# Designs tried in a protein design chat: VHH binders against Apical endosomal glycoprotein (Mamdc4). Part 6

Target 1, 160 residues: Apical endosomal glycoprotein (Mamdc4), of Rattus norvegicus (Rat) (q63191r268to427)
Amino acid sequence: SHHMATDFETGLGPWTQLEGWTRNFSAGSMVSPAWPHRDHSRNSAYGFFLVSVAKPGTTAVLYSPEFQGSVSYNCSFTFYYYLHGSEANQFQLFVQAQGLNTTQPPVLLRSRHGELGTAWVRDRVNIQSAHPFRILLAGETGPGGFVGLDDLIMSNHCIL

## First folded at step 22 (VHH)

Design j2 (from f8 with L103T)
Fold by ESMFold2, fold request of step 23:
Structure j2 (fold): chain B 160 residues (1-160), chain A 121 residues (1-121)
Amino acid sequence: as target 1 above (160 residues)
Amino acid sequence: DVQLVESGGGLVQAGGSLRLSCAASGFTFSDNWMYWGRQAPGKGREWVSFISRSGTYTAYASSVKGRFTISRDNAKNTLYLQMNNLKPEDTALYYCAKYTEGTHTWEFDYWGQGTQVTVSS
C-alpha cells in the first residue's frame, strides 16, 4: 500500500543525489535526433523523464534515498529506460550497502547497453541487502545517443 | 579465460606510498566497471574502491578515502591503485576484481591472485 514511485512529472521526488542527469520532456528539446517522441509515464511529448546530460563517454550517476536492509526478495525495484541513437549507450544498476562498517562493494544487478529502439523498456530487480542500502543508477551516452529513465518504482516492501 | 594479475606490492614504511597495477585479459576491459578489494591477515575481505568503465566515476571505502586513488588505462587493459599516506592498518593482500552481473554477493566476481602490501611502523 505504501510504495515509492517517481514519474518525474513534478520534480525529482526523492532522487535528489545526482550528477549528469536532468529532467526534460520530448517536445521541449531538439538537442538530439535520438530523443524519445514521448515519455513513459504519460505517453506524451509533454511528459517528463530523466536524461543523461553528461558529456559522451563520461558517467552520469543517480542515487536513491537510503532504505532499510531487506534480506528477503520482497523489496523490488521496477524502472523504465530508453537507449537509442548509439550502440555505445550504457546503463548500470548497483546496490550499495550503507553504514560505517559495511565491507561489501556496490553489487552489480543489471548492465544494459547499445541501441534498443524507440520504446521505453521495463525491467525489475529484486533487492537483497543485510544493511541499509542505496540504489546507484549509472548511465553513459554514446555518440549521438540518448540514455533516459522514467517511472522509478520501489515496491511497498522497500522501507525508508 | 579471465585473468587478473596484480603487481606493485611490497614493504613500505608508514606514511609512504605504493602504486598497484592490475593487468587484465580474457574480457573486454573497457566495457567493465572494476574494483579493488583487500584481505588483512586473519580477517575477511573488504572493498577498497571501484571505477566506472570510462574511469570518470570513482568511489572509495571510508577507510581509504582521501589517501587512495583508483584509475585505469583502457588502452593498456590496466587498473591502478595509488596508495598514499599508508598506515599499518593497510597491510593486506590487495586484489583487483571484475563484476559478475545479477548476484547479491561479490564472491562470484572474478578475483586476481593478489599482491601483498606490508606497512611497517
Scores: ipSAE 0.629, ipTM 0.847, lowest interface PAE 1.5, mean pLDDT 84
Fold by OpenDDE, fold request of step 23:
Structure j2 (fold): chain B 160 residues (1-160), chain A 121 residues (1-121)
Amino acid sequence: as target 1 above (160 residues)
Amino acid sequence: DVQLVESGGGLVQAGGSLRLSCAASGFTFSDNWMYWGRQAPGKGREWVSFISRSGTYTAYASSVKGRFTISRDNAKNTLYLQMNNLKPEDTALYYCAKYTEGTHTWEFDYWGQGTQVTVSS
């Protein structure tokens, strides 16, 4: 089996349902001191990452494709995020079950706020779902802030 | 402690409108996504709508899309649900909810006591 990994170097991959996010890189694109100097995947100024381009105080959202998990085998999601330049920055990770007779709200698995420095932060969540699901990644920049994503990695037990 | 107090429910005829409110306290309201759920008699809880912390992003269950509008006033620590073109199947106890991080189910989220909405045919 194989896992789905998106480093944004050549495109969005399957992460195509988005609002307020865009692919970009550091070189020649730095518009504020909050902008990362390098991406995570290539540690390069020319490496791509996903950045929220929504106005400060506006929520950017990114949906995954639908995955099938297992309650017996832990599907995991590893990702890197960047929150810098504002204490009002916010990032959330939700999981929403699909195909249910009764619709459920997205379940909040991770919430981060504020200024986390000039480094990509690694995180990992386990997704236990007996139903198909999608991941929702939400970002909101504070004034002068930057919210970014890179290297979104699903484990082998997350079936696309 | 987290407190959520719903209000605005009542009895309305089909096609009518109601505006629900949820007064939040005990946490930083403006930092949290919020959502509405409901529970009809004899049925489980179902999701209705959620809203981002700034209110700039919203989503709705297919059953209420186009009829309900979620909104918030962070200055007042209040969540709203405008319900238009109400149907008998919208009859339910409506809950306001605050997320609990890190759980794999919404059952551990914070819920108010709910406000009853009854739509007659």
Scores: ipSAE 0.871, ipTM 0.928, lowest interface PAE 0.5, mean pLDDT 94
Fold by OpenDDE, fold request of step 23:
Structure j2 (fold): chain B 160 residues (1-160), chain A 121 residues (1-121)
Amino acid sequence: as target 1 above (160 residues)
Amino acid sequence: DVQLVESGGGLVQAGGSLRLSCAASGFTFSDNWMYWGRQAPGKGREWVSFISRSGTYTAYASSVKGRFTISRDNAKNTLYLQMNNLKPEDTALYYCAKYTEGTHTWEFDYWGQGTQVTVSS
């Protein structure tokens, strides 16, 4: 069994940053009132989270390692996201299956837009895949806004 | 209602180029990732390329990487696919697609009518 949990306190863990995301914290780093005041994992101004620092109109992209599902159990992915400071903020979660005979695009499982306040929002998606897959987390900030991620948790029956 | 109308297909010789367009309506185009797919004769539908809402992130199937370029003009609600160095195996009906959230299969996404691309040897 496998239980992958990433709280960003020491790094990105097994996640791969392609664009736009940065690991940061609040204390001494407040650049805007919309910036997260505390992380989720430690509820601390000194706790780390992932935030899209891409300028408006730029997409931040983060990929998981490759996972395999089980015949007996479905994979699930729990995560916390932060959308504040702009109605143009966007967060999207995709699943990209690997090893298919025919190439398929990433599948959109979750899409969130807009201003959700200063709280971290908990979400969970079920992942159904007959093939190995990777998760794609995409963020795009609106003017004056921030998109954040924390506590990315894969269920126990997902094999890395 | 979501509408996607592809255009720009045609007959070209191997090594030639085409630029496909997809006119989108019935939804906020600039808020949505988009992608191209294709279906060759006697084969299943396959993914070609996708693009983020702002266009700053793109990806391609291995079979077209380095030859095709996806782009978009959000002000015009239009998706594009620049196809260079075309090969006979690129012959297919090309579809523009909009994602449907929450489904686990791309078969439920919104697809246009397609535009035919034929590459002769």
Scores: ipSAE 0.774, ipTM 0.883, lowest interface PAE 0.7, mean pLDDT 92
Fold by OpenDDE, look of step 22:
Structure j2 (fold): chain B 160 residues (1-160), chain A 121 residues (1-121)
Amino acid sequence: as target 1 above (160 residues)
Amino acid sequence: DVQLVESGGGLVQAGGSLRLSCAASGFTFSDNWMYWGRQAPGKGREWVSFISRSGTYTAYASSVKGRFTISRDNAKNTLYLQMNNLKPEDTALYYCAKYTEGTHTWEFDYWGQGTQVTVSS
Protein backbone atom coordinates (compact mmCIF):
# COMPACT_ATOMS: atom_id res chain seq x y z
CA SER B 1 0.00 0.00 0.00
CA HIS B 2 1.15 3.50 -0.81
CA HIS B 3 1.16 6.58 1.31
CA MET B 4 1.21 10.19 0.20
CA ALA B 5 4.57 11.80 0.87
CA THR B 6 5.55 15.30 -0.13
CA ASP B 7 9.20 16.27 0.18
CA PHE B 8 8.87 19.43 -1.93
CA GLU B 9 11.83 18.44 -4.09
CA THR B 10 9.90 18.67 -7.33
CA GLY B 11 7.00 20.83 -6.29
CA LEU B 12 4.22 21.28 -3.79
CA GLY B 13 2.47 18.05 -4.61
CA PRO B 14 -1.12 18.20 -3.46
CA TRP B 15 -0.31 20.94 -0.95
CA THR B 16 -1.27 23.71 -3.31
CA GLN B 17 -3.64 25.73 -1.18
CA LEU B 18 -1.29 28.05 0.62
CA GLU B 19 -0.68 31.61 1.67
CA GLY B 20 2.62 32.91 2.93
CA TRP B 21 4.66 29.78 2.24
CA THR B 22 7.21 29.36 -0.51
CA ARG B 23 9.31 26.49 -1.74
CA ASN B 24 13.01 27.18 -1.42
CA PHE B 25 16.44 25.77 -0.57
CA SER B 26 19.47 26.88 1.40
CA ALA B 27 22.36 27.26 -1.02
CA GLY B 28 22.82 30.85 -2.13
CA SER B 29 19.37 31.88 -1.01
CA MET B 30 19.60 32.36 2.73
CA VAL B 31 17.86 35.54 3.74
CA SER B 32 18.26 35.10 7.47
CA PRO B 33 20.87 33.69 9.84
CA ALA B 34 18.10 31.44 11.05
CA TRP B 35 17.75 29.83 7.63
CA PRO B 36 18.42 26.08 7.65
CA HIS B 37 21.63 24.93 6.04
CA ARG B 38 20.04 21.78 4.70
CA ASP B 39 16.61 20.40 3.96
CA HIS B 40 15.39 17.31 5.72
CA SER B 41 14.50 14.97 2.89
CA ARG B 42 17.87 15.09 1.14
CA ASN B 43 19.95 16.60 3.91
CA SER B 44 21.23 18.94 1.25
CA ALA B 45 21.81 22.63 0.81
CA TYR B 46 20.10 22.18 -2.53
CA GLY B 47 17.16 20.26 -1.14
CA PHE B 48 13.82 21.99 -1.06
CA PHE B 49 11.53 22.81 1.84
CA LEU B 50 8.70 25.19 2.60
CA VAL B 51 9.49 28.45 4.34
CA SER B 52 7.17 31.10 5.64
CA VAL B 53 7.75 34.34 3.77
CA ALA B 54 5.00 36.16 5.53
CA LYS B 55 6.01 39.26 7.46
CA PRO B 56 6.94 38.64 11.06
CA GLY B 57 3.78 38.39 13.06
CA THR B 58 1.79 37.38 9.99
CA THR B 59 0.34 33.91 9.70
CA ALA B 60 1.30 31.62 6.85
CA VAL B 61 -1.31 28.98 6.09
CA LEU B 62 -1.10 25.68 4.24
CA TYR B 63 -4.09 23.43 3.58
CA SER B 64 -3.96 19.78 2.66
CA PRO B 65 -6.24 18.20 0.12
CA GLU B 66 -9.28 16.49 1.51
CA PHE B 67 -8.60 13.11 3.07
CA GLN B 68 -10.76 10.28 4.26
CA GLY B 69 -9.89 8.25 7.27
CA SER B 70 -10.66 4.69 8.15
CA VAL B 71 -12.91 3.46 10.89
CA SER B 72 -10.73 0.43 11.40
CA TYR B 73 -7.31 2.04 11.16
CA ASN B 74 -5.95 5.33 12.30
CA CYS B 75 -4.67 7.76 9.76
CA SER B 76 -1.38 9.30 10.77
CA PHE B 77 0.42 12.41 9.66
CA THR B 78 4.19 12.64 10.03
CA PHE B 79 5.93 15.90 9.32
CA TYR B 80 9.09 17.86 9.97
CA TYR B 81 9.18 21.47 11.02
CA TYR B 82 11.90 24.02 11.71
CA LEU B 83 11.58 26.81 14.27
CA HIS B 84 14.73 28.86 14.73
CA GLY B 85 15.91 32.37 15.35
CA SER B 86 13.07 33.73 17.43
CA GLU B 87 11.17 32.90 20.59
CA ALA B 88 8.14 34.36 18.83
CA ASN B 89 8.08 31.62 16.20
CA GLN B 90 4.93 29.57 16.16
CA PHE B 91 3.69 26.47 14.37
CA GLN B 92 0.25 24.95 14.69
CA LEU B 93 -1.49 21.95 13.18
CA PHE B 94 -5.26 21.88 12.84
CA VAL B 95 -7.65 19.28 11.50
CA GLN B 96 -10.98 20.35 10.11
CA ALA B 97 -13.65 17.78 9.44
CA GLN B 98 -16.07 18.26 6.56
CA GLY B 99 -19.62 17.17 5.91
CA LEU B 100 -20.87 17.39 9.45
CA ASN B 101 -24.41 18.31 10.35
CA THR B 102 -23.01 21.31 12.12
CA THR B 103 -19.99 23.27 11.00
CA GLN B 104 -17.03 22.63 13.26
CA PRO B 105 -13.96 24.76 13.68
CA PRO B 106 -10.52 23.42 12.97
CA VAL B 107 -9.36 21.31 15.88
CA LEU B 108 -5.93 22.10 17.26
CA LEU B 109 -3.83 18.96 17.44
CA ARG B 110 -0.37 20.45 17.81
CA SER B 111 1.06 23.76 18.87
CA ARG B 112 4.75 24.64 19.00
CA HIS B 113 6.42 27.92 19.67
CA GLY B 114 9.79 29.47 20.30
CA GLU B 115 13.37 28.66 19.46
CA LEU B 116 13.84 24.94 18.88
CA GLY B 117 17.38 24.94 17.54
CA THR B 118 19.06 24.38 14.20
CA ALA B 119 17.43 21.07 13.44
CA TRP B 120 14.35 19.73 11.74
CA VAL B 121 11.97 18.40 14.33
CA ARG B 122 10.00 15.25 13.63
CA ASP B 123 6.40 15.07 14.76
CA ARG B 124 3.50 12.71 14.21
CA VAL B 125 -0.20 13.01 14.88
CA ASN B 126 -2.90 10.40 14.67
CA ILE B 127 -6.05 11.51 12.93
CA GLN B 128 -9.25 9.68 13.56
CA SER B 129 -12.19 11.13 11.73
CA ALA B 130 -15.55 9.72 10.72
CA HIS B 131 -15.79 12.45 8.13
CA PRO B 132 -13.56 13.76 5.37
CA PHE B 133 -11.00 16.19 6.71
CA ARG B 134 -8.31 18.65 5.81
CA ILE B 135 -5.11 19.50 7.61
CA LEU B 136 -4.24 23.11 8.28
CA LEU B 137 -0.60 23.99 8.94
CA ALA B 138 -0.03 27.48 10.24
CA GLY B 139 3.28 29.23 10.75
CA GLU B 140 4.12 32.57 12.23
CA THR B 141 7.65 33.86 12.08
CA GLY B 142 9.07 36.00 14.82
CA PRO B 143 11.51 38.82 14.14
CA GLY B 144 14.73 37.36 12.79
CA GLY B 145 13.22 33.90 12.92
CA PHE B 146 12.62 31.08 10.48
CA VAL B 147 9.64 28.76 10.20
CA GLY B 148 9.89 25.83 7.83
CA LEU B 149 8.21 22.60 6.80
CA ASP B 150 9.49 19.49 5.07
CA ASP B 151 8.53 15.87 4.40
CA LEU B 152 4.80 15.84 4.92
CA ILE B 153 3.84 12.17 5.09
CA MET B 154 0.36 10.72 5.26
CA SER B 155 -0.03 7.09 6.25
CA ASN B 156 -1.60 4.59 3.86
CA HIS B 157 -4.79 4.71 5.89
CA CYS B 158 -5.30 8.32 4.84
CA ILE B 159 -7.22 8.15 1.60
CA LEU B 160 -7.30 10.89 -0.97
CA ASP A 1 -8.11 29.55 35.50
CA VAL A 2 -9.17 30.28 31.94
CA GLN A 3 -12.08 32.70 31.80
CA LEU A 4 -14.00 33.95 28.80
CA VAL A 5 -16.79 36.49 29.23
CA GLU A 6 -18.93 37.37 26.24
CA SER A 7 -20.97 40.56 25.92
CA GLY A 8 -22.72 42.72 23.36
CA GLY A 9 -25.64 40.51 22.52
CA GLY A 10 -29.21 41.74 22.33
CA LEU A 11 -32.35 42.04 20.29
CA VAL A 12 -32.06 43.51 16.80
CA GLN A 13 -34.18 43.65 13.69
CA ALA A 14 -33.25 41.78 10.56
CA GLY A 15 -30.64 43.73 8.64
CA GLY A 16 -29.27 45.22 11.83
CA SER A 17 -25.82 45.00 13.34
CA LEU A 18 -24.23 43.95 16.62
CA ARG A 19 -20.70 43.83 17.90
CA LEU A 20 -19.82 41.10 20.35
CA SER A 21 -16.89 41.21 22.73
CA CYS A 22 -15.10 38.49 24.64
CA ALA A 23 -12.90 39.36 27.58
CA ALA A 24 -10.22 36.75 28.13
CA SER A 25 -8.18 36.06 31.25
CA GLY A 26 -6.23 33.30 32.91
CA PHE A 27 -4.02 32.58 29.90
CA THR A 28 -1.73 34.37 27.46
CA PHE A 29 -4.35 35.63 25.04
CA SER A 30 -1.87 36.79 22.40
CA ASP A 31 -0.41 33.29 22.09
CA ASN A 32 -3.68 31.61 21.23
CA TRP A 33 -5.93 31.29 18.26
CA MET A 34 -9.52 32.04 19.18
CA TYR A 35 -12.89 31.36 17.68
CA TRP A 36 -16.59 32.12 17.96
CA GLY A 37 -19.33 29.54 18.03
CA ARG A 38 -23.06 29.68 18.44
CA GLN A 39 -25.97 27.51 19.40
CA ALA A 40 -29.44 28.17 18.11
CA PRO A 41 -32.50 26.86 19.91
CA GLY A 42 -32.97 23.16 19.29
CA LYS A 43 -29.75 22.93 17.29
CA GLY A 44 -26.23 21.79 18.03
CA ARG A 45 -23.27 24.04 18.55
CA GLU A 46 -22.06 25.61 15.33
CA TRP A 47 -18.70 27.13 14.47
CA VAL A 48 -18.81 30.74 13.26
CA SER A 49 -15.29 32.11 12.82
CA PHE A 50 -11.72 31.74 13.99
CA ILE A 51 -8.75 34.08 14.11
CA SER A 52 -5.01 33.50 14.31
CA ARG A 53 -2.76 34.60 17.14
CA SER A 54 -1.83 37.88 15.50
CA GLY A 55 -5.21 38.38 13.90
CA THR A 56 -3.74 38.33 10.41
CA TYR A 57 -5.59 35.20 9.37
CA THR A 58 -9.32 34.69 9.71
CA ALA A 59 -11.88 32.23 8.46
CA TYR A 60 -15.65 32.07 8.50
CA ALA A 61 -18.44 29.59 8.21
CA SER A 62 -20.19 29.86 4.87
CA SER A 63 -23.40 30.98 6.57
CA VAL A 64 -21.79 34.15 7.93
CA LYS A 65 -19.08 34.88 5.40
CA GLY A 66 -19.30 38.41 4.06
CA ARG A 67 -21.47 39.54 6.96
CA PHE A 68 -19.41 38.83 10.06
CA THR A 69 -15.91 40.01 10.89
CA ILE A 70 -13.75 38.53 13.62
CA SER A 71 -10.98 40.62 15.15
CA ARG A 72 -8.91 40.87 18.28
CA ASP A 73 -7.05 43.33 20.45
CA ASN A 74 -4.24 41.47 22.11
CA ALA A 75 -3.34 44.46 24.25
CA LYS A 76 -6.82 44.35 25.74
CA ASN A 77 -7.13 40.56 25.81
CA THR A 78 -10.37 40.95 23.87
CA LEU A 79 -11.92 39.08 20.96
CA TYR A 80 -14.57 40.74 18.80
CA LEU A 81 -17.26 39.69 16.36
CA GLN A 82 -18.80 42.37 14.19
CA MET A 83 -22.10 41.09 12.87
CA ASN A 84 -23.71 42.97 9.99
CA ASN A 85 -26.82 42.29 7.97
CA LEU A 86 -28.14 40.03 10.66
CA LYS A 87 -30.78 37.46 9.82
CA PRO A 88 -33.33 35.62 11.95
CA GLU A 89 -31.33 32.42 11.45
CA ASP A 90 -28.43 34.12 13.24
CA THR A 91 -30.43 33.98 16.46
CA ALA A 92 -28.34 32.00 18.91
CA LEU A 93 -26.27 32.02 22.03
CA TYR A 94 -22.81 33.10 20.90
CA TYR A 95 -19.74 31.65 22.59
CA CYS A 96 -16.13 32.71 22.66
CA ALA A 97 -13.69 29.81 22.67
CA LYS A 98 -10.04 29.01 23.28
CA TYR A 99 -8.48 25.95 21.69
CA THR A 100 -7.27 23.00 23.70
CA GLU A 101 -4.34 21.25 22.10
CA GLY A 102 -4.32 17.54 21.48
CA THR A 103 -7.97 16.65 21.26
CA HIS A 104 -9.87 15.57 18.17
CA THR A 105 -13.04 17.36 19.15
CA TRP A 106 -13.78 20.97 19.95
CA GLU A 107 -16.02 20.00 22.85
CA PHE A 108 -12.99 20.07 25.11
CA ASP A 109 -12.13 23.65 24.24
CA TYR A 110 -12.69 26.41 26.74
CA TRP A 111 -15.95 28.27 26.24
CA GLY A 112 -17.55 31.25 27.90
CA GLN A 113 -21.10 31.43 29.16
CA GLY A 114 -22.18 33.05 25.94
CA THR A 115 -24.16 36.14 24.97
CA GLN A 116 -27.64 35.93 23.49
CA VAL A 117 -28.28 37.36 20.05
CA THR A 118 -31.88 37.54 18.88
CA VAL A 119 -32.75 38.74 15.41
CA SER A 120 -36.40 39.47 14.72
CA SER A 121 -37.94 39.28 11.30
Scores: ipSAE 0.819, ipTM 0.902, lowest interface PAE 0.6, mean pLDDT 93
Fold by ESMFold2, look of step 22:
Structure j2 (fold): chain B 160 residues (1-160), chain A 121 residues (1-121)
Amino acid sequence: as target 1 above (160 residues)
Amino acid sequence: DVQLVESGGGLVQAGGSLRLSCAASGFTFSDNWMYWGRQAPGKGREWVSFISRSGTYTAYASSVKGRFTISRDNAKNTLYLQMNNLKPEDTALYYCAKYTEGTHTWEFDYWGQGTQVTVSS
């Protein structure tokens, strides 16, 4: 199928609308003990991921491109995240309907917080939208913490 | 028990300003993204703006962008909406809201009873 997958190894892929996130790798910036020793996609100290670089307590945001709506199929989104080093780390996933005359608020599909250990965590959401939409990923780093993303995968029912 | 109490509505002339407040209780306000919505007479509810838990990220519906400013004071458990250059089409019941995770619909979020804003031409 023609699914969209972004492992950040060669760039941002379609995830080019962002604030407070940057590509990095484990060996490139060991700024704190919370830093992951390896990325997810390559399981390597030199494999790349996104990391929140906003000041602690400041929200980092990342938008997907716009996907077509569907009444027939759900768009499935799989992602890997890393929350370590602080109980105050935060991660949220919203879906925002797009298009002319839409008045719907973003809807909150996932909220995760705190300390989740030293492994990348997999999650998946099924997105229900009859209207065109974007995904918003938000992260907030607690003091001494780390918030990261890797391997953002959209199913073949997620159509640009 | 989640409670959201809006205030600051009233009558105002077109071009004028109002500042709405929302007092929150029954949950950890500073851990939650919050939003404002509105409902005009004879219309469905419409999103206005949302704000991250820290207040450092905000977004707006296109109809209010540049005129309205959302903000929060986490020490006072209070959400605000500064509304400038008001137009008659801004006439509505304005309510603040707290997100509910995982429902794919905003109708199950928590919201207050609202405060009426009426903008005369």
Scores: ipSAE 0.599, ipTM 0.845, lowest interface PAE 1.7, mean pLDDT 83
Fold by ESMFold2, fold request of step 23:
Structure j2 (fold): chain B 160 residues (1-160), chain A 121 residues (1-121)
Amino acid sequence: as target 1 above (160 residues)
Amino acid sequence: DVQLVESGGGLVQAGGSLRLSCAASGFTFSDNWMYWGRQAPGKGREWVSFISRSGTYTAYASSVKGRFTISRDNAKNTLYLQMNNLKPEDTALYYCAKYTEGTHTWEFDYWGQGTQVTVSS
């Protein structure tokens, strides 16, 4: 199987940002004690990850390219996130069906918040959509906090 | 229990404006993304807009973009929908909703009873 993976080492890959996320690394622009000391993909102070740079209390949004729908197979999405330095950190994962004929809102598949320690946390969702769709990742930092993303991996059933 | 109570609907002429409110109770309002939906007579429900917990991110269905504005006041546990330049096709029962995590359908979300908006031509 051939996974579609984004480790942010050279850019955003296929992901598109509305605002509030940026690519960074641990040793290059550490601005908080909550800053990850190492990324996930390379376990290095010099490996890259996404970080929310929106001011505390504002929402950063990142979205995937459009994937084809399927009635036969679920698209599996694995990701790593980092919530540290504030009990007010927030992370949400939505799936939004695409096209003018869709009537549903973006649907909420994951919501995580608070202080989760200093390790990157792995999670996985299986996406069920008969229509083309995008994944929306939203982060919101609390005061003194940090929200990070790394290693966004789509299974080979996730078809562009 | 989760309670969502909509208000502010009414009869308005095309081109007019209304402001809808949704009073929320029974859950921590500021911890939740919220949305508005609507249902015209004899039709299925249709998503209108959603808003992040802080209110700083919003998105809209294409049919209302540029005319409707979603907002919230977390101190008052209240969600709003400002509706401008109303058209007859905006006639519907408008309801606010709270997400349920981990579903692939809005069927299991919490919905209010709605407030009627009627736009005359």
Scores: ipSAE 0.617, ipTM 0.849, lowest interface PAE 1.5, mean pLDDT 81

